# Designs tried in a protein design chat: VHH binders against Serine/threonine-protein kinase mug51 (mug51). Part 32

Target 1, 306 residues: Serine/threonine-protein kinase mug51 (mug51), of Schizosaccharomyces pombe (q9p7q6)
Amino acid sequence: MPALLKINKKKNGQTKIDRLFSKRRKTSLAIEKNHSKASMCTGQSPLNIISYNVPPLIVLRNKTIRNSIEVLVEEMFRDIQMRQQTNVLVAQCPRMIVETQLIGLFQSNYTSVAEELEQSIRTGDIRRLYLNRSDKFCGESCLILRPEFDKLFTYYLCKFKDQEHIYTLIFKLHKLLIENPLPSYTSEELKFNWEERRLLISMGFLILAGTDSYGISLPNLGIFTHILRNSRNDLSNYLKKRPYREVIESSLYNRNVSVACKKKNEAFFGWKFRLCDAIGAGLVDSFMTTCGRAFRLTKKGLEMKF
Short names: E, the ipSAE of ESMFold2; O, the ipSAE of OpenDDE; V2, 0.75 times the mean of E and O plus 0.25 times the DockQ between their complexes.

## First folded at step 25 (VHH; framework vhh_gocatamig_d2)

Design y5 (from x2 with T105H; at its last look DockQ between E and O 0.47; V2 from the best seeds 0.46)
Fold by ESMFold2, look of step 25:
Structure y5 (fold): chain B 306 residues (1-306), chain A 124 residues (1-124)
Amino acid sequence: as target 1 above (306 residues)
Amino acid sequence: EVQLVESGGGLVQPGGSLTLSCAASGFEFRYYMMAWYRQAPGKKRELVAGIRYEGDTVYMDSVKGRFTISRDNAKNSVYLQMNSLRAEDTAVYYCATDLHGFSDHWYEGWFDLWGQGTLVTVSS
């Protein structure tokens, strides 16, 4: 094996997919003898787009919003090798989704389910959580199911079990959120004094959304945003270096093996989770080609730096 | 053993400089935000500076422009460069992280791993 200090040189700056999904290429003297070989899937030419009407990344038998979140959560770490040194991040990452992943999952049908989402938030079955405004994910929100939300509060209460003032504050907050689930709260609805609200903000439980409007957050969302940033950066950097900034879906799934050798110290979400996120965040477009489903970096995805 | 060990404290004249170091062991340092706190006699412990795993930093108002926090993931270390030191900077300085909760917030109560502290004395 080569020296530990070896640096891989990039001449063309692009990984080609020649080994897995290559089509037999034509030569200048060749006459086409096989109709099925007219497409090029290696990235040497633009993909032949058949349709922008793309089947869903995940086929849902139960299309309720709650089930949709459960299915996406199942995809969070489906592709990860458990031998990675990032196992502690996987174990401690809250099980939740980025709200816009529902756009990526439902695509043109999203508007038909958006009202169901808001109803589920008001019943308390689903909690909308806001990423910190000092984080690089400006204005994005996450969705967490009630059981995972309650599990996290159990942890917070246990952490402060011997500090009765803090314990009581967290306990009262959790109870309020369960008994009166709202999308956001005024100071009067929260029933905490100014000092208590400032403390909850500093701890990471509340975010000011306006002059008298508070959103709900959690102190450990940073694990989720860390893995999300890594996942978005990996995809965008890979696509930026391709000749047409496009890739067929199967090539992405096979990429995990190659990346594991070079990025063993980083954690990434599973590919279906990542692709729903990338579509919902507007970083890629999806379309059907003669080689199957493919993705292309958008202008937003090309310009964005995380 | 999982620990944080501070070093670099000492006696310095006003206007002088010091660099504090904090060496981490027993955990994957690169994934954690790190903070420097200080405690002067008779005062509450206060956040001096913090650095996130992506490199974003925060400073208390009184040290902004004078102190610089940095990290070296290859050495599992975080540093606090202190310039233009004042008598009010005299304190025991501690490094800290939230090893088990992965909090991304600076509330002191989240931090569950602390060093033993290193004394900085600024005197005429």
Scores: ipSAE 0.627, ipTM 0.840, lowest interface PAE 1.3, mean pLDDT 81
Fold by OpenDDE, look of step 25:
Structure y5 (fold): chain B 306 residues (1-306), chain A 124 residues (1-124)
Amino acid sequence: as target 1 above (306 residues)
Amino acid sequence: EVQLVESGGGLVQPGGSLTLSCAASGFEFRYYMMAWYRQAPGKKRELVAGIRYEGDTVYMDSVKGRFTISRDNAKNSVYLQMNSLRAEDTAVYYCATDLHGFSDHWYEGWFDLWGQGTLVTVSS
C-alpha cells in the first residue's frame, strides 16, 4: 500500500509550498540585500517602481520600447504637473527621459532594449539627444518622442522667425532629421558646411560625439543635466548616511532629501523621476521589505562622484 | 515679477574700476546661467561675460584678465567687476538670462530676459 503522502495541512491558509516559496523569497531577499546584482533579477521590476501609478492595462500594453518611453515620460512628468507649480523651468522642460532609465527598466535584457531602441531611433519615432558636457555625463543621453521633438523645433522656428539665416538653418536641420533619422551623423550625412555646423553647435543643436561624428541635441539642456547630477548626488549622499545605506520608499517620500531644495522649494523633479534615474543609472537598487519597497545604494552609487 | 535690475554704472576714469550688480527676481536664480552684455554707441550688442549655474565663466577676449563675473545665489545676484577700464569699455551694460530654455549656450538669441541696462562711461 503506497504510503499516502499526508497532504500537509494548510497552516494559516498557506501550503507548505507557499511557505517554502515565501521563505525562498525571504532568503532571496536577504541574499539580494547583500548582493546588489541579485536584486535586479528577482525583485519587483524597476518599471513597477517608476510606473506604480500607471494603470495595469497601460503597463501590460507596454510591449515596445516606444510604448515604454511614452508611459515612462508620462509617469515621470505627472508628478510635476500635479504639483501645479508655476515654475517656468518646469513648463519649459521637454518631456525627456534618460536613456539609462529605460535600460534600467529592462535590466534582464539589455541587448534587446538596445536593439529595439536603435531601431526606434532609426525610424524616427524616438530621438536620441546627447547631453551637453558629456565629459561629466559619459554615455548619458536623453530620449524624446518624435512629437515632442517636433514641437520643440516648431518653437525654435518661431523664436527665430525674424532671423532669416538662423531660421533657414534650423529648418534645414529639422528637415534633415525628419528625413534621415540617425543616432549620430557624419559631416557628410549632415550636409552642412563647417560654418553651419559650428553655428549649430554654438546654438546647442549639435554636439561632437566623436571623430567626424555629430550628435543631435537641444539647446538649453544644461539645467536638465544639472538637475540630474544634483538629484543623483543628493540621493547618494542621503543613502550614505542611512543605516545599511537603504531607505524605505514611504520614508523617502516624506523627507526632503534634496540639499538643493530649500524647505520651501520642491525639487524640480519628483521622487519618481529621481528614483527612476538612479535605478536606471545603477546607483540604487530596489527591493521589497516587510515595510514595503526600499532602496539601497549600490557600489556604483557609493563610488560615483558627481 | 520676473525681472533683472542692473546697478553700479557711472563715470570712471581710464584705469579705474567699477562693479556692476544685477539683481534677479521672480525665478529660480540658481538654475539659470547669467550673462553680461554691452552695447556701445553705434555698435552691436556683444557678450562681455557669462557664468553658468555651476559657476564656470566665459569672457570676451578684450576683457579677459580685467573683468570678473561672479554670482551669489543667496542674493539672487550676478556681478561684474571691471578693472583697468578703457575708453572702449564705454557702453550700456545689460544683464541677461534665458528663462525659456535655461540655456547652456552663449548665443544672444536665446536670452529672453534683459535688464534695462546701466551706463558705464570711461572718460578722462
Scores: ipSAE 0.290, ipTM 0.634, lowest interface PAE 1.4, mean pLDDT 75
ESMFold2 (binder alone), look of step 25: mean pLDDT 85; pTM 0.867

Design y6 (from x2 with R52Y; at its last read DockQ between E and O 0.57; V2 from the best seeds 0.68)
Fold by OpenDDE, fold request of step 29:
Structure y6 (fold): chain B 306 residues (1-306), chain A 124 residues (1-124)
Amino acid sequence: as target 1 above (306 residues)
Amino acid sequence: EVQLVESGGGLVQPGGSLTLSCAASGFEFRYYMMAWYRQAPGKKRELVAGIYYEGDTVYMDSVKGRFTISRDNAKNSVYLQMNSLRAEDTAVYYCATDLHGFSDTWYEGWFDLWGQGTLVTVSS
């Protein structure tokens, strides 16, 4: 049975995002309680929290959703010295963001831009993509700008240029997505028969999100998710080894990639990109200290297996 | 040269075991998902097993519990351990990868690098 990505429908009028924020608040409170206990046991004190009002990781000149995505995309591989062997991964990685990175970026101000995001999706400027591999990224979505999206479709069409049936199917899908940009589609809205929909699912273009509800995905998101997983794992593993699972931002940036990671020739996202993701996904909390911005691994971050 | 080379095929009795190997060359093997496909006479090619970048695996239902796909990045090789072989497992087995697309799905059309195949015959 294909793991039905249950798109968490609006239960009780709260958006998926609202739930994320609510959970995060609860987790933060739980961590505060645990820190008080931990300090008693280890004789060490956690970082002194000055404020939970943390300046944005990335300063946006233009506070539009589009620009936010553009800037995050620019940060995807910024300031990371990767081995030449990883260049192919970087080159082939779709230029997109995890939707929750916007939460990491805007933090408490996310609500103010959420409507703009939805509007941008409806206009087709931004496409929401559901990730394949629901076992690893359950319910997570990515955002991709229209030009990048179209570029990828060009690639797909080129790949299947000699297969008329598949080419036509992909072409029709692309056309539909352009002409009728929706966050999800019914079978009626897709205008594909059952066999065609099945094929598109198999190909990785569609995800069944519920009864007669189809989300859009793309077939070649694997490299992105791979790098994302690596990035999350690295950060999580690092923080797990830190006292109180905390780190100052400056210390994080100056961290030498572990010899082990270097040996594996793994690819990682840039720090700002990673931190926005980690914060948005609720893996890491950010706070202000006397020494600057700091991060703490959350319970979710601790428990998550990538 | 960019290529996949299968080996290990042969004649085996029902209930027997066989290990297929696929040696990869000419590309950064560790960054690519690998698949085993098979094509029986008169049938369409079908996915047998796949292994992702991270080592996660997928199997067709008919081979679950009998077949195991694994990879050795140090040897640039992917393997298919086949146990409890049945007559219906008779096919040419191919290893494949998506060299250019980094697909996260197992649709055959995404795979652009194929080996020449190795014949597995399960017969009494």
Scores: ipSAE 0.762, ipTM 0.896, lowest interface PAE 0.6, mean pLDDT 86
Fold by ESMFold2, look of step 25:
Structure y6 (fold): chain B 306 residues (1-306), chain A 124 residues (1-124)
Amino acid sequence: as target 1 above (306 residues)
Amino acid sequence: EVQLVESGGGLVQPGGSLTLSCAASGFEFRYYMMAWYRQAPGKKRELVAGIYYEGDTVYMDSVKGRFTISRDNAKNSVYLQMNSLRAEDTAVYYCATDLHGFSDTWYEGWFDLWGQGTLVTVSS
């Protein structure tokens, strides 16, 4: 079993609701100022909050978990400016999501889809992956769809086609994972001896998650984690510098063009991908204002290091 | 051309110091983790030190406190500062990365781009 269970998500949601009620009185005061003066959408004053009921960042016609992951993957590189340097990153980055992005995507409806996710993992349609550098992304797992997962194993097998022992080991692992999909495995369920398990751990395919519990990982996730770290740091640093640590959505999208030109060789995920991540991880809150949807850095987002 | 080129090897007395350099070309260096491996005569190649793209480092136990890996992304270079050298440090030292797989583990088999090696001899 993963040691990083999300035990307090309900508590976190309750805490945010309590803070929202304390803001209501201040909001009515700000509304009166807007009617007597020019728009506050420039960020010179606190945003005038209309509602904490926020529409989804991505409107889904098909709300299945598989489609939700596909739509998020479509957003991964939507805003990237194709330069020579970034083309390599886009080509090589595994198509997967951070699991908590589903919380950001579904928000109040997440509990209705959480059981579907667990069933999809147990059928093998979706694979939960744990990052090899979990100390940088503590408490986080990723989700990958079966076709992309199988494509990566094709790459691993091709890489070791001339090393029969390694090839056979990777082939057996892939076969086991597709024929007996589980969220995690005991040593009995893996059906590998200790020497084989040690090698798979060193290669990056297995992570010890407990005394006799193995999680699944992949060895080539460094590009994904690099871009994720950049994306989180960029948003957090930007919000920290603002007077009220808040921003309207349109201002974020316009900023991306300017920042991309100045940050040579830096790549960021697309904004909807990033924002689902930030909301799901509890790094920002979202709300509606007279200027449209806005985001504010949470206490967790202010204090967390990436 | 895509390559890694080591330099800085040579003969040094026990207790001495040496700095190895590895110059990268033909790829966007800053996105890759880099490793130094070494191979002594008659022994298997072993990881000496590694550095992630963001700068975090790993070291084999026998070199901790004596060796320091660093990188300079502006010069597309990685360095190994070796202090308090011992006879057992005698080996050919190799710079390596996983150019095509973007590995984030230190398993030698993932690494597909290697330098030619530079010989370090520690002898009195």
Scores: ipSAE 0.709, ipTM 0.884, lowest interface PAE 0.9, mean pLDDT 82
ESMFold2 (binder alone), look of step 25: mean pLDDT 85; pTM 0.865
OpenDDE, look of step 25: ipSAE 0.456; ipTM 0.746
ESMFold2, look of step 26: ipSAE 0.706; ipTM 0.884
ESMFold2 (binder alone), look of step 26: mean pLDDT 85; pTM 0.867
OpenDDE, look of step 26: ipSAE 0.758; ipTM 0.893
ESMFold2, look of step 28: ipSAE 0.703; ipTM 0.880
ESMFold2 (binder alone), look of step 28: mean pLDDT 85; pTM 0.867
OpenDDE, look of step 28: ipSAE 0.633; ipTM 0.834
ESMFold2, fold request of step 29: ipSAE 0.670, 0.693, 0.679; ipTM 0.866, 0.877, 0.869
ESMFold2 (binder alone), fold request of step 29: mean pLDDT 85, 85, 85; pTM 0.870, 0.869, 0.867
OpenDDE, fold request of step 29: ipSAE 0.651, 0.718; ipTM 0.852, 0.881
ESMFold2, last read: ipSAE 0.677, 0.663, 0.682; ipTM 0.870, 0.864, 0.874
ESMFold2 (binder alone), last read: mean pLDDT 85, 85, 85; pTM 0.868, 0.869, 0.866
OpenDDE, last read: ipSAE 0.402, 0.745, 0.751; ipTM 0.757, 0.890, 0.892

## First folded at step 26 (VHH; framework vhh_gocatamig_d2)

Design z1 (from u2 with Y53W; at its last look DockQ between E and O 0.41; V2 from the best seeds 0.57)
Fold by ESMFold2, look of step 26:
Structure z1 (fold): chain B 306 residues (1-306), chain A 124 residues (1-124)
Amino acid sequence: as target 1 above (306 residues)
Amino acid sequence: EVQLVESGGGLVQPGGSLTLSCAASGFEFRYYMMAWYRQAPGKKRELVAGIRWEGDTVYMDSVKGRFTISRDNAKNSVYLQMNSLRAEDTAVYYCATDLHGFSDTWYEGYFDLWGQGTLVTVSS
């Protein structure tokens, strides 16, 4: 029986075809949405901003300032693809951070930890350093943990072991900094005569911060500032060339191989280190989009020459 | 072999010009600041000019305006163009860098890699 079965087969067949067509159309729409999302996420169009409240670039289990510096230092040279000679520079670069990277790391939560930072400086666990070429990094200071700071002093004591006058001068300075840690020092607090202070300045251990105010520095900070300048220039130049001067985070991370190929003789910090710096220095703004975290060059970042 | 080799010295009359060259090998030159020092007979060695890896320069006062330091990172070389030479410029000229400490100050005590020197004589 009949013809009804045949008619039912035809109607059943049409329903099956309609379902296949509907499924194919739904799949095609999903593919089109994925292509549109990918285009929006590659910087070809303005990004769809969800929120200016962004999660931290690095999730910290231990939110102490000491641990925050340690974690940032771990990011300094992640993603390194450099020639052998450049790796020697990486090995010699002081393990320290720009103080404002803590702003980039904690963002809206920074005020809750700023008091802890100042206490850690006064206990000597963390040393605030002034850059020898502060006119290139005006208003910026750096933070170094005591073990790294002491290691660098040990290097200079060894280097000058056969020059008793210089050795004694460096030894006395290091001992003072350990026993009486302060953010800065007067000449009375340092207990060095004018000629000794002049020599320590020329050697890069002291920097004048005022009429009778001395900041602490180190002779080899130029490695750090060189790589920092390169890192800031690279990010700024890349964003200047992008439509709307913005980029999603993942696109930056994928860029490391291409950057290494095109600028193989230049050293750069790792991306999370660089982005905390760029946010803290006011060079970029961060925000959340449908494609994840993104960054946009600020007016300061556009106009700053590095 | 890690070394610095100076060349270009010689005899020149007062008011004349010379170009000194320093060729670096065995390390990535672009990441180091370079200095020219000189030592006249009976005198202490003194900084003449220096150049940082980003190109910033320094000069002793007596050579400002007459000497120009430059670098060519592609050729791993640093140069000292010396114009308006005077008898007081007579010295052995050395190039130097802080290979192991990466200092960014011009304190001579940091410099651990030196060339052999090239003699410049300014005389009639």
Scores: ipSAE 0.669, ipTM 0.862, lowest interface PAE 1.0, mean pLDDT 81
Fold by OpenDDE, look of step 26:
Structure z1 (fold): chain B 306 residues (1-306), chain A 124 residues (1-124)
Amino acid sequence: as target 1 above (306 residues)
Amino acid sequence: EVQLVESGGGLVQPGGSLTLSCAASGFEFRYYMMAWYRQAPGKKRELVAGIRWEGDTVYMDSVKGRFTISRDNAKNSVYLQMNSLRAEDTAVYYCATDLHGFSDTWYEGYFDLWGQGTLVTVSS
């Protein structure tokens, strides 16, 4: 039996993202109050910190979750032209974002994001997908727009068209998800028997998220996870080698371009996409300096092994 | 040409050891998960072991502790070290990969590239 990755149980009814938002908010407030103490843990930055209120990495025309996903997805694929050989892998990734990238995108202005996201999921406009590949991404979720999600499901329906049992099962699941869009499902809500659920888990369409709680996934999220992992590792490793584990945005950009040119065999998402991910995941903090936006490796970023 | 070629099969006594090799060509091997399947006479094909590009592995319960799957990306090869072989391990062993979508799961239906297989016979 594939090790059913226990998705971290909703502590007190809050989603993981809610907890992250709450934590980030608390941290931001604490930093605003104690500007001096956060810098002390990592040594005195030679950078003149102006503010921890950092403008969004990406300017959104409309501050909607949908638009945020669209723009992030665009950023995900932006640098594909620079890396012809590895671009094929990136191009195969689903058009989705890591849910925590919303934190990275909105930074301090994310207070209403969770509510809007929940509504969007319940209306069916956005699907939450859970990553289940490794302990490293256990419980992390992605967001995908409905049209893209349906497209991916259609692919699998076509793939298994000659296998009546599997086709019917996938079709039934897809229909259920369309008719009853939820962030997660109970066994009762899924309306599948134990064998069917087991098969869907084995196929990668369902993930056990808790006691009688199932999340939706897709079988082909592996490449996305791989590239994401590489992205986080690359950024973390780079920052670990930097003085004070800090970098200004311009330097980071230049490095990204350089890496894209030099490491032809490594697949990476767009740099803004990567930054949003790193910030959202809590691996990197952003702050404003006299020289512009800067990033710092967090304790979490330092300790995490990808 | 995109292909998988198995080798290393043969006759071995119970308790013996054997190493299977699968050589991959025609695709970027390092990004693909690889699996060993086996099919015994009159039985359904079953997953024996799998290895992802990150190096994490999966095993069927009956081979845990006895078999080890590994990969060498530089050689575009995946291996199955089989120790403490039993009569019930007798089967044709196949190497497989999913060329499409980079699946996270070990569902047989996703594997679209298969080797020709190599016979392993465990007999006294």
Scores: ipSAE 0.581, ipTM 0.813, lowest interface PAE 0.8, mean pLDDT 84
ESMFold2 (binder alone), look of step 26: mean pLDDT 85; pTM 0.869

Design z3 (from x2 with R30K Y53W; at its last look DockQ between E and O 0.56; V2 from the best seeds 0.64)
Fold by ESMFold2, look of step 26:
Structure z3 (fold): chain B 306 residues (1-306), chain A 124 residues (1-124)
Amino acid sequence: as target 1 above (306 residues)
Amino acid sequence: EVQLVESGGGLVQPGGSLTLSCAASGFEFKYYMMAWYRQAPGKKRELVAGIRWEGDTVYMDSVKGRFTISRDNAKNSVYLQMNSLRAEDTAVYYCATDLHGFSDTWYEGWFDLWGQGTLVTVSS
């Protein structure tokens, strides 16, 4: 595979292969079909790459950002195992996505929808949430739809129903965020005094993004990041141990049934959710082969520890 | 029965050591971060140490280097190893978690499951 590492299209996803080299091998591809069929599909030799331009992992007829988030959320626990169905983390995990999953979903088409995302944030239909700096996902953001966001605040308010000071503070915050949605806030825009802001930070609702810039967070995002960390580490470790750090898509889907259920019994996101995340975070590249869609660990994915 | 039960408290001389244990039951322990708080007579309850489900720890400044928090998910237990004890460490020690909200911050107000406490007295 003489040209695998020459093309890097970071915007809207990544490809690693110069098409020039693919054309020069057309006759060799036909010849290899008869000898290497079983070997290519089992991972004993490098996959026969036919294109680095891949279709989306999820085909959307409704390409609005709202629908894209809804579809990704539907994938969060689609592959859940029977033993994991009673997992309390799965039940309590906020339904949201990592923002860069939209890059994984839309790839080269992401720039065409990025403006819609920013407008939807400013209308309050979608809320951008900052991950805590103490999490290993520092600098990453998540997207949550308004109904799920409001549902979480209903819980927070109920928890403090008998503590009027805290209840009022959370109520005022929620009202402000709904009535004046912004991607981030200054202290003037928040209209809380210094002690209130410190309390909201300690509770996990605000995160400092600068000297007078506050991002919004939530106190229970650790559930989401825990499952995300498990999902990223599982994929990375699996690919690190394969001969060419690559795998056919169907092999990943079949892996869940036999291995993850029988060992650890750890919570993982569904595969399409995980793969959009891995592509968007730059941990894997995707490409088409004679055996179907495949993925390969990037240099970033090889070197990152989650 | 959903509960946290502390044990291991008692009377100990200054400079001595004590190990507190907290046994959890009735919930999937491995999915929760755990904290030790303490309350001395006439004082506000304060965080002593915390341990996240992935193993990361936090300590109040006055106990760093002297106390060690650990967890054993197989035994559904969290421990506080207390060394070089001082009179100021005298308090009732509580084990806690946020059972229903899964908060990942150390704001005391999130914690809704508490043990009954175990008394540690450091005195000659």
Scores: ipSAE 0.682, ipTM 0.858, lowest interface PAE 1.0, mean pLDDT 82
Fold by OpenDDE, look of step 26:
Structure z3 (fold): chain B 306 residues (1-306), chain A 124 residues (1-124)
Amino acid sequence: as target 1 above (306 residues)
Amino acid sequence: EVQLVESGGGLVQPGGSLTLSCAASGFEFKYYMMAWYRQAPGKKRELVAGIRWEGDTVYMDSVKGRFTISRDNAKNSVYLQMNSLRAEDTAVYYCATDLHGFSDTWYEGWFDLWGQGTLVTVSS
């Protein structure tokens, strides 16, 4: 049975990311108002918190979703040179981001991101991909730029060039996605019969998101999810061991460099990419201190098992 | 050399047990999902069991409760424990992985590295 991914249905017409942004905004506002209460739950931080309004981890020249993805993807691969043995694995990852990384990137300045993203998806410039392993990532989605998406399809077509039926099916899917870019598809919109849809699900191109609702996925997201999981786990475990479950940015950077040098057999994305992911996923909060930017493990980060 | 080598096949009586082993070499085994396929005479190759890098497993319905797939990353090996064997389990068993795609699905077409297979014969 194809794993029915409970893709969090649009509750009240809001996308998952809209809800996340809204929740984050509310949380940030609440924290700003009640600085004292948030610190009480995690113990009094020895760090002098100045603000929860933290500047973006990455400075964007253009505050567009496209540019954001490009820059995040660049950050994803930035530290590959330091890890020669595991670089091969990272290098094989699709050039995509986790959608929630936009929250991590923009932090408090993310109010217009959701709308722009929706428009970009509908124009076909950006493709939303659902991860097949919803049990592990709770329906998280990824974003990939159209050119990169098309490159992957070229690869798939090449792989199945000698299998006419499969080739034709993949080709038809790719064509459909180009001609009709949507965040999700009904069976009618897909224009595939039941057997074809089943095959595409089995191959990893489609995910059943609900009753007659299909999301787009990719078959080769395994390594990405693996590295992402490791990234989250590593950061979480590190913070769990820190006093007050906090760390200043400089210390975290130094650790990342150290880990890259010592753990030659572990594949990790770039540190800024990882931080954006952790923040976006709600595992880590960022705040400003007298010593600079700092990060704190959240309750979610503490409870999550990777 | 990048390869998979199956072992442990043989003749077994109905109701018997057998453990298949697949030794992997030439790649970082811990990052890859592994699968056991089988092909009976005159039949198409079919997925028997799969195991992802994190240890979650999948089984074909006919072998659920009887077969167990496991992996040992330290030994770069994947295993298939087969219990309560039936005549219908007679087949050549293959170990497989996807080296290039890092697929997270169990579609046969994504698997590009295969062992030579090991014959399992269940007969009285």
Scores: ipSAE 0.666, ipTM 0.853, lowest interface PAE 0.7, mean pLDDT 84
ESMFold2 (binder alone), look of step 26: mean pLDDT 84; pTM 0.862

